Miniprotein binders against Pentatricopeptide repeat-containing protein At3g56030, mitochondrial. Designs and how they scored, part 16

Target 1, 310 residues: Pentatricopeptide repeat-containing protein At3g56030, mitochondrial, of Arabidopsis thaliana (Mouse-ear cress) (q9ly43)
Amino acid sequence: STVNPNPTASPGRRTCVEFDNLIFKAGSSGDFEAVRRLLNSRVVNACFNTTATFKFLTNTDSYSSSLEDLRRILPQTDAGYTRKHSYETLIARLCKLGRIDDALVLINDMAIGEFGLSTCVFHPILNTLTKKNRIEEAWRVVELMRSHAIPVDVTSYNYFLTSHCYDGDVAEASRVLRKMEEEEEGVMSPDTRTYDALVLGACKSGRVEAAMAILRRMEEEGLSVLYATHAHVIGEMVESGYYALSVEFVMAYAGKDKRLDEENLGSLASKLIKRKRFKEAKMVLKEMSVRGLRMGDALREFHEKNVLQS
Below, E stands for the ipSAE of ESMFold2; O stands for the ipSAE of OpenDDE; V2 stands for 0.75 times the mean of E and O plus 0.25 times the DockQ between their complexes.

## First folded at step 9 (miniprotein)

Design B22 (from B19 with F51W; at its last look DockQ between E and O 0.67; V2 from the best seeds 0.00; counts 0 for: pae E 1.9 > 1.5)
Fold by ESMFold2, look of step 9:
Structure B22 (fold): chain B 310 residues (1-310), chain A 120 residues (1-120)
Amino acid sequence: as target 1 above (310 residues)
Amino acid sequence: SPEEVEHLLKQALRRIEKLAEELEQLSKNLGDENLQEAAEDLYLALWFIYWALRRVKKGDTEKALELIDLAMKILEEAAKKLQEAYDKTGNEDLSQAADRLKQAAQELRKAISQLREQLS
């Protein structure tokens, strides 16, 4: 009656950073029993694991012994969310360290212990392999997912799509889309990341008009367009010599997000100046000034000498 | 007849996929840049047809029409590049490829007609 746990952080409660620091100290000193207890207690305090939680594990002489100790204690953490999230976090850390084989060992540990494998634990593995262009290995991980009856989700396919599209490989991207359609007879729905990858692919293949059509459809759907996607479209337009269209594109999308506008218009102006397209650059800078958008130092100097003082 | 539209789109997808692979191979064999660009156009058209298929399954007839029309315009560009390669080489495989492209376009045009009828 007098005990009323707060649903939000109260004064005097440990923060996620404090838990991560305590785990770092314990793991660095070899006190893995303390690591186990801290992994349990942080969840009770609504302080979930972060990308820093297993930062003490590094590619050093102690890596192998530390990993073996972690493999021993993780099954001993509280069942359910705590243990599942600890495995997820450690797997992501191992992928960051380039230890894919060890991450797969943890997958097997979870399977043997019946700790609740899900698609989520495979995501960092697929992400790492596709970003390193190890596509054949990534497909073997997909087959491993299937062997555990883990459904392949849209996020998993998006890692492949993004990798192929970054290379401008529209043929391989199309083959991934075909496989997505084959999943459960086409029940899988593409998401924002799917469309972002395809915009990138169209740009990298030099098909600016197709990229613009995809962007228009995303916006008609009310889907968010990532900053990186806009940046790649702008870059490809300038690289391909579509200077007037690049200005039109940026102006058409301006006015929705001030931070995005500052980045897009600023990037375009800089690229146009490097290409000696001063007339187009002046138009962009004038629009930035009219809209009250911040300019970097170099752009501001160019604007002052070439737009304001003319 | 949403079932018939879905069938037509799936047929077009299959034909365009096979044709894109054929044009890639012919491009390598003949060393023709227009054929490589045409193959890439075909792969891009597939993306819009896949999205149109999903819109048909959701009953979004008007947006499906827009996507199919875009795919048709991309096929027209591929046809121009294919014709340029034929004019340059005289290779009769390219004439047959052009006929197969026309067949896929006819399937898409029929899908457009049926979807437009649903709007009426």
Scores: ipSAE 0.544, ipTM 0.835, lowest interface PAE 1.9, mean pLDDT 85
Fold by OpenDDE base, look of step 9:
Structure B22 (fold): chain B 310 residues (1-310), chain A 120 residues (1-120)
Amino acid sequence: as target 1 above (310 residues)
Amino acid sequence: SPEEVEHLLKQALRRIEKLAEELEQLSKNLGDENLQEAAEDLYLALWFIYWALRRVKKGDTEKALELIDLAMKILEEAAKKLQEAYDKTGNEDLSQAADRLKQAAQELRKAISQLREQLS
């Protein structure tokens, strides 16, 4: 009876989650050599780092020591993608922790070590600073990029643009656009995020017509429209009292994506109800029903009471 | 020539930007909301002119024209608001601002004319 040797299950490719858990355990226990090995092994196994990879690093008493150990081992990771990717992931983690200065230290480490410093390494820093309205500091980071001969891309400018547009500061937004235009030709082509920001800015400044014009241009250029972009327009239309126009707007864009339709029509209906625009709200809800769109509990209740019982 | 159109658009941009800043300051000084809105309109117009400039550089004359036309409409709205503020306050600085706005609009009109000639 030849006992068929159970084929040694090829050690199944570890998942990204498994690697993150192993790195977490190693980092939490202070075994940074294990962290180094796992970072190397991860890439070999085609499992990229995630936002959870360095979650063991927290704003606690062990922060400084852990960061020091990480700074020691990262240069020892496999050269090329593994090392670069590890730095990028750690920088993103530091930004999440609000440790911008430490993130900049790591950037300096990358520069000195020539570990593949690139534009994308700066994105988490710029994003964090602009979201916190630390605009001047963000511009200093841009200058730092330039000093290292790192090109400033449209994504970098979009962080500034989004911040200003969120505040309805169309003046500062225009200055950002000027800077983008002053860059080399072709390098600063507006993308989906650029247009989204501009629509937001127009909406926040109370200019629905301008917002619509920008949105139309975005579509003409074949750019995908974000949910957020529609939400900005809908919000401003209702806020400005353009109730009929808001209904027409959501109807015009309906039918392409069920989830988007559910969000747009549902959001509009809710806003109309809050404004006691029941006639328009009923029209939207009827359309949702006809299209078989999912309604939230509050909207469903309203629909049952006011549309189905009438 | 495309270079001439670019020059006209850049000139218009500079004038409109300066004017927008002036209107913001005047709004603060006079306490007139119409002036602030006019300033904001001008900033929005700048967006479209920047895009038009980019299209001109790319040789997309038709799209450039459309964008400049949009900017012109916005400038017209700004002009109305400026006039309303002038009618209310009688401030001569507003009259001067209106003249500057007209000059900027004229530069854009020249750009439009040149672009149309290129399409013909």
Scores: ipSAE 0.644, ipTM 0.866, lowest interface PAE 0.8, mean pLDDT 92
ESMFold2 (binder alone), look of step 9: mean pLDDT 85; pTM 0.853

Design B23 (from B19 with L67F; at its last look DockQ between E and O 0.70; V2 from the best seeds 0.69)
Fold by OpenDDE base, look of step 9:
Structure B23 (fold): chain B 310 residues (1-310), chain A 120 residues (1-120)
Amino acid sequence: as target 1 above (310 residues)
Amino acid sequence: SPEEVEHLLKQALRRIEKLAEELEQLSKNLGDENLQEAAEDLYLALWFIYFALRRVKKGDTEKALEFIDLAMKILEEAAKKLQEAYDKTGNEDLSQAADRLKQAAQELRKAISQLREQLS
């Protein structure tokens, strides 16, 4: 009875997680040739790099040596997508580590080597700088993009816009909008993030009516509204004392997404309770109950004590 | 023509931006919060005028009108705040600012008129 040799299980497609773990082990042990091979193999296996791919690179004593080794091997990866994607992933990792200067060095490597430098490569840098309120440096990066004939996209401008709007600086926000308008026609179409930032800015400046107008514009353009956008409006309405309006607002947008409804109504109820607006809070909680929405523990307790026992 | 409307909107933008900056400075000098709020209103009006400008370039006259109307409403609120500050302080610079605001509003009105003619 010839024991049919078990068909050699085709080495199962390695998962992205498996590749990340292998790269981590190789990088941690200093085997950068293995890192190179794994980066190549990953793309061949249709497993893209993740934010964890270069997690072995940390702000430790081995940082400089590891970065040097990475800079050596990345140019040796397969040309095209593999190489470009590896640089992008490493740049993002460097940004996460707060190593902006080193990220810029890698950008220069890409430029010199013609490894497919593009707008998206700069996004992590711009995002990091603007989040840290390093606005002038971020603008210098934009100029660097231009110097390399890299187009500045709406996402890039959105980082600036979001930063200024978060601070309620409507003046600087207007300057960003001006710059966007000065770009070539059609290149700088506002997107969901643009309008989200503007809603935030309007809210932070105490202009609820303007915020609502912008929100309506988003809907008219068929743009998806972010949870954050609703949260900004709700927060400002309550802060400004528009309690009845806030209830009407959340009710008007309720019914489309259960999770969103849970967040919006729950958040509003909590804020109303904190402001001792119990009548409006009870209305919101009743609506949550009727819709079968999940309540947090604090809201549930309040509901049981004040709505069900009345 | 769309080019004329664009020109009017750009002119209004420049005037309003300058005025907003002036009101910010006056607010600091006079210690009046109404002036700061008026400045912020003007900056918001700029947002909507930029939206209108983009729509004009795209040939979307109806939406352009809507945004200009919103900007006009905001300018009216700014004008009220400016008047309140003037009533409180008696500063002639505020009166001049009010006149400049009226001029900007007039430019927007001209733009509205031209856009309406295009729809007719």
Scores: ipSAE 0.709, ipTM 0.894, lowest interface PAE 0.6, mean pLDDT 92
Fold by ESMFold2, look of step 9:
Structure B23 (fold): chain B 310 residues (1-310), chain A 120 residues (1-120)
Amino acid sequence: as target 1 above (310 residues)
Amino acid sequence: SPEEVEHLLKQALRRIEKLAEELEQLSKNLGDENLQEAAEDLYLALWFIYFALRRVKKGDTEKALEFIDLAMKILEEAAKKLQEAYDKTGNEDLSQAADRLKQAAQELRKAISQLREQLS
């Protein structure tokens, strides 16, 4: 068809990829005046910064990897959205590189320049610290947020919950929930990510009934239990060596959505086969066959050779 | 009233959290697996009491009752594990812990009663 699904496209307009490539070239060659101009002009072209915008900044020694030059030019970008998003994107890049102290320097730069610190600039810092199990440092960042009167949101607390629940630490998860209640005078609502983390924590502590109660509540609230959410939990249980519990967990939830069952049981069987847990995998495949669930080609071949043939 | 239910739930939260910390320490001192599992049960009950508290603040009385009832069932399981540990050790701190658990359960029963009156 000749229909144009992108109504903002115009002849001669640069794309977001083109802007990122130009910024990469300019930054790699040390032309930070060009970087500043490109950060300003991309917004005029309806192109926002991406995870690739500051990819020229690396931990590898190079003439083009100077954070100090970026610190010089960012205050000179157009005020408002452009400057704020440039800081957010750079902070996220530094966090991806593991340069947390440098990200905190940028937080201080924003505070001194009065560029409008907000909760979202702290999210990549909290995410990185909690994923690396640097929990005490993450709480010090929360203290920093409070010192600037920046609200700590549910997303921020979910990073802590996810980390503690990944470890099965129900005590620390409880303490995070207490802090969430105190932060908003009890107005802050748990969201899907909150419940996802708590389901994982209950599973890792061996409390399948509690995990099922949380999942049932999500369903009754109209919170979608996504395939990706189930796959993540199943994957983490297998990674942690809770093979029998992963089978019980999937079976306890099975029977409500045939498409979900096919994906969850199939994914679990595949992961168990990869881990050479053939006894558990055969149990899952037998159940898939009994329930009439679709199998992929690799699973069907394994099932025929290891379950049906003998 | 909603304020009285909120007070009861917050009081139960404080009692249960302190009790869970005490049981963890006693578990380490006595080497008793039942006490560790009881402490974890108490922490899990706190999750559901926090869910209930948020529902009370939103006026979702039926949902709050469901969470409190689940917390009560978890507390009953913890009480069984406490009794088993007491039977093995004779430690009087466990008897006092059981009394504190009963007090927290009583606060939850009062909250249930008041919430059920709101549904009438």
Scores: ipSAE 0.680, ipTM 0.897, lowest interface PAE 1.0, mean pLDDT 84
ESMFold2 (binder alone), look of step 9: mean pLDDT 85; pTM 0.852

## First folded at step 11 (miniprotein)

Design B24 (from B21 with L46F Y86Q; at its last look DockQ between E and O 0.91; V2 from the best seeds 0.79)
Fold by OpenDDE base, look of step 11:
Structure B24 (fold): chain B 310 residues (1-310), chain A 120 residues (1-120)
Amino acid sequence: as target 1 above (310 residues)
Amino acid sequence: SPEEVEHLLKQALRRIEKLAEELEQLSKNLGDENLQEAAEDLYLAFWFIYFALLRVRKGDTEKALELIDLAMKILEEAAKKLQEAQDKTGNEDLSQAADRLKQAAQELRKAISQLREQLS
């Protein structure tokens, strides 16, 4: 994936990739003073931290010593945004490594030091715990947020909602919605992710009509519909044997985004072929051809053999 | 008043949630899959009522009505499944559950009526 170089990089400024590489070298060699300087320098150069910034920190024998050194130097970074951003980035890295307890230690460091603890700092932790189905622990983290007078936002609740909906657990999903409703008025508005989760939940519970109704509601509210949302609906329709409906669905939403159409129609065609629904598959492939949509090699071959030669 | 409608919707949410939990338990006890499906339908209805409540708070009466109508349709489906389970098992608890479902539906109908009055 060719990372399109950000065209706005003035010819003399280091790129984000360059900074990440320098930090990697410094961190790997144990030069944490260099890490500190580079963290300061990159923000001054408008090159923010990335998910790769702390990639030198791994679950190896040097983990504990490296983390200790990081905890030592982070408070020494430039006050304000640089320091806060560095903590956030490191916490996200720790979550990726599955080091939730250590992430919580850093949160405590931020609280004690008054380094700008906020809701977004907790998102990686909540995301990781809910993805691992550690729901009770995730709720304890929510209580921790409250204890620090940090508001629980819709994004936080969406992690719980998504986890339950992925499992098709509409009961627990509903409990999350109830908690959202019990929050202070006006603070909690469902967003694209909320609706996406609910569509997923409806699909996983075998309620395609409800999923469609929720999807329509997203559109009516002017919310952007994600590819994932369409994919859930298409998948459930095919799995449930609603072949004609699935074709109608993808056709109804076609024409807005070429890439989305390629993915939706292509995915549907592939699924229909796997289910030996060749009539419907041919209809989808014909539509792809008419629209000039790109087909994968397998679909192209099928199209040539079964649509163009017939 | 919008406050009254909000109150009705909140009551409906509570009743539906409680009923769904009861149906889940009954499904486990009786081994009837229709009851589980009915419970799931009720939770979906809960979602649409929740959305309706949010729209009422925003003053979007028309959308609130549409959402409540969707919830009502789902409740009707749940009622059919509940009736089927009752016909199969003859359990009296299901009859009581059916009555509670009707009560929830009545609350929603009241909400609909009040919302329609606000639009005249």
Scores: ipSAE 0.789, ipTM 0.919, lowest interface PAE 0.6, mean pLDDT 92
Fold by ESMFold2, look of step 11:
Structure B24 (fold): chain B 310 residues (1-310), chain A 120 residues (1-120)
Amino acid sequence: as target 1 above (310 residues)
Amino acid sequence: SPEEVEHLLKQALRRIEKLAEELEQLSKNLGDENLQEAAEDLYLAFWFIYFALLRVRKGDTEKALELIDLAMKILEEAAKKLQEAQDKTGNEDLSQAADRLKQAAQELRKAISQLREQLS
């Protein structure tokens, strides 16, 4: 969530929202000593920084000096978690504002001050750059990580894989996998996000059998599969004319997660109806009814007229 | 030995990646869509060989075999597309690419044979 209020707060105690509002007021009025004190006291009160903490920092001229004042006072916050988390939160805010160069300046500030650089401050930078298709800049950030002896982790590589696979660029995804293989000691182990990206890439390249093979390997390893990943596979099967296979696919995964079943069977039925595959759609709707799965209004109306009455 | 299987898989990975890049360039030069599809098949085979290598390093011989067998099926599809492009074009570079694909497949067959011996 954007704001994490203190769930145990009683009447008369400050919450995370109240601290964020106080920091917003102080920062907006230029009272950065108050910002510093509030950053310290909120942590002492088990009220950690949120995505709203630095909301007063914007790209407008009325706030043009706010970053330099924050750069002055952050080193003076309480050492340890408080200061480290303040930098992490501010870096994430700068990435949200699109101010990547400023985020890198803060990384340099943390390095000079020896405030505890970790992969956490690099992740929002890599995420933002890869989502904006600034891939060469993202690789330069990876080299910066290495220059600080920070290991490049699976999460970092997954940002690249997801971006390339979303584009269907299996060549670039393969180059990322080669880099992962080249990491020292072969320390890199694929995780759920890695497999999800590769399933997406196989689907975007039109290779349903490869996507299915990757999904089977995820199941064999006990990894949970995102329902967005299932939706991509279902969509590709229907677009490619694999109607019977699509029904078999959703039935093979049905019965373990009610919300997933509602989304997968419902979306499949809708797609089959659009393609005029009424026999297959009726089978899916009948199974939804037998399992007690919720249907949308249009799908329920079709079911009532075409399955229950026939 | 496990070191020999890992060596064979690493050789196949590098050979397949290089070949996929070559087929992409040939596809662009010749305007042949089947060569582009074959290159993409090779990249997908690369993914499964990479996962097989990880399983060999962890001693999961049975799963490594399954992944290599999947890669071999994908390579056979790429070989068919490459043959079709060779038949249409008569390009000598495609004949050399076909030979390199056979070399990669042979490395994988040797890895399969050694892994199956470990199971029996």
Scores: ipSAE 0.705, ipTM 0.908, lowest interface PAE 1.0, mean pLDDT 85
ESMFold2 (binder alone), look of step 11: mean pLDDT 86; pTM 0.867

Design B25 (from B21 with L13Y Y86Q; at its last look DockQ between E and O 0.84; V2 from the best seeds 0.77)
Fold by OpenDDE base, look of step 11:
Structure B25 (fold): chain B 310 residues (1-310), chain A 120 residues (1-120)
Amino acid sequence: as target 1 above (310 residues)
Amino acid sequence: SPEEVEHLLKQAYRRIEKLAEELEQLSKNLGDENLQEAAEDLYLALWFIYFALLRVRKGDTEKALELIDLAMKILEEAAKKLQEAQDKTGNEDLSQAADRLKQAAQELRKAISQLREQLS
């Protein structure tokens, strides 16, 4: 995710990168008072924390002491957004480090201190646990949310759904959908990620027709379709031997986004070549050429040899 | 009424879910891949029924109909696979499963009929 540098940074204001570097230096040197001051100053300067903010915290010998110092200074940051945002950022860092238990400790700190515990604070934990296929533990975290009167949102359920769909486990995916439907706190509507997961699940289970039907539904609802979603469909079509259909598919969706087209057509062409489907590959490459789409070096070479010289 | 349609869809959902679980178990017991595929089809049908339920709640009858139709098509495919498994194994439990599948399909047809009536 290319953080678009906010072009309006007045020449005298520190950038987010500069703050991250300063915090890194301070944290690495053990100057946690400086870390505290920098966290406060960052928000005042409209330079929010990033995934790099707490990069000085690593799984090394200094981990425990550094975490203890962080736990000490975070409550001393400016009340409200600054403090909450700092906890969220640190929790995300802990999740990245695989320190889920410590992340839960920080959640408890937030609860006790009333530092603005919310659903989004739990997202990194749920994401990490579900990606690691620690599903039961993830559900325990959901129960923890409920115990703190924190609503479970669609994003939370999407982590479970995505995990099951990635494995092609349509049964467990269905159970998650049922839980979403039975949610007491209101009508939970599926979002782009929900549909993406379901497309993935259908593809992984070898049901391309169903995947396409879900994809069409996304479009009808005005939801943005991600590259990843198309990639799953294309991949499954080729894997299942639906070569003609895959060509039709990419052609049908071409023309809306040049970058997407480059990725979809290029990926398909590469897959077709690997499968020795040269006729279909040539069709795709010809279309790329006609549309002025950028080709990778391998595809370009293939195109020059097999399409232009024929 | 929308409430009646929702009720029908929920009933169908529960029946199909139960049937899917049963087919999974039968697949394991009999070692038949067609049964597993049929079960998976049924789970996919549940997705579309879920979407249909959401549309009914929003008052989008037309989209609800489309989604139920998709579910019905998937059920038909599952029925074919189930029949193939029955032909191969001769298991009586599969015959009962086939009947339950037909019943679920009938409930969906009732829902379709009611939704169409709301559009007229």
Scores: ipSAE 0.794, ipTM 0.915, lowest interface PAE 0.5, mean pLDDT 92
Fold by ESMFold2, look of step 11:
Structure B25 (fold): chain B 310 residues (1-310), chain A 120 residues (1-120)
Amino acid sequence: as target 1 above (310 residues)
Amino acid sequence: SPEEVEHLLKQAYRRIEKLAEELEQLSKNLGDENLQEAAEDLYLALWFIYFALLRVRKGDTEKALELIDLAMKILEEAAKKLQEAQDKTGNEDLSQAADRLKQAAQELRKAISQLREQLS
C-alpha cells in the first residue's frame, strides 16, 4: 500500500498490521530469514501473531512459499512465547487450509524439539476434524494427546459433543459425557458450550421438556445463556421442522428480558414466514404486539396485513 | 455417605448406558419404533444422572435429588415402552432388558434414600 495505514501513529514503531504485511512480503518472496527476524522482533514490539501472519501460505504456490521453509526457521525463533505462538498460529493456519496431516507434522516437530506442547495447540485440529465429521480421526488425535501426556480438557470434549448433538446423536453424546466424567487428570465441569450442545441434542430428539430442564441446570450453575445460543437453538428447531415446539420454546423464555424477547420472537416469526408457516408466525406476532415488543419493517407489514386485518 | 451415593450413581449410569445400546440393537433387529424411543429415553436419563453426580460431588443434596427424580421419570416412560414391545413380541431379550432396567432403577432409588437420609 502507498497510503499510510496509520497516519497518526508514533514515528518509528510498527503496528501488528505492519508486521503482518512485512511477513507477507517476505514469505511471498521466499525470504524466510526475514520472516524469522520479523517473528522475533514483533514480540519485542508487543505485537502478537494474528490469523493474517501466515496468510502467504496457501494451497497454491503463486507467491513461492513452502511449509518446509517455515519448518526450518521456526525452531530458530526466540524460545518461549515467541516460538510457541508461532507454532500455534501456523498450526491453526494449516487447519484453516484443510491440511491436517501437515498440522500433525508440526505437532511432532514441537514434541521432538521439546518446544512446549500443550492442550491448546490441539484445539484447532480437533475443531476442524469434528466440524468435517471426521470423528474417528479426531479420537485418534485425542490418543495422540494422551501419548504425549497432554490433558484432554472440556473444550476438547465440547467439539465432539457439539458435532454429535448437531446430528441429533444422543447416544454418542452420552458416550462423550461418560468420558468427561472418567477423565484421569484435571477434573472438569461442563461449561456454557457443553450445556448449549446438550440443549440442541435434546431439541433434535424432540424432547422439549428435557431441553428446558437442561436450561434450568445452566441457570443453577450460574452460567449465562447467550443470545447466540438461543438463536442457534431456535434456528435448529425450525430447520428440523419443530414449528410448534419452537413457539413453545420462545414463549417459555419470554418475559424476563425485553431486548432478548424482541430478538427471539422476531427471529422466530421471520423464520416461520420464510417457511410459509403463517399460522404459527401470526401467533408469535400477536404475542409480540400484546407485549409491546418492537418489530422490524417486514414483520410489521406482515402483522398489519395478516393479523390486524383478520 | 456421599461417597456411597456417588458409587451408586456411577453404577447406574454404566448399566443404563449398556442397556440403551442393547435396546438400539434390538430396535434395529425387530424394527420396533417404540424400542428406538425407549433407547433415546435411556440416553437422556443418563444426562440427568451425570448432572446429579456433579451435584453430589459439590454437596448439593437437594438439587441432586431433583435430578435423580427427573431421571427416574424418564426411566418409567422407557419401561412402559419396553413392556409394550415385550407384550407384542414375547422376545426373551426384551424380558432380560426389562429386568436390567428394574435393577438400574433400584440403584437410583437407593441413591435417593441415602440422599434423603443426609438431609435429616
Scores: ipSAE 0.693, ipTM 0.897, lowest interface PAE 0.9, mean pLDDT 85
ESMFold2 (binder alone), look of step 11: mean pLDDT 86; pTM 0.867

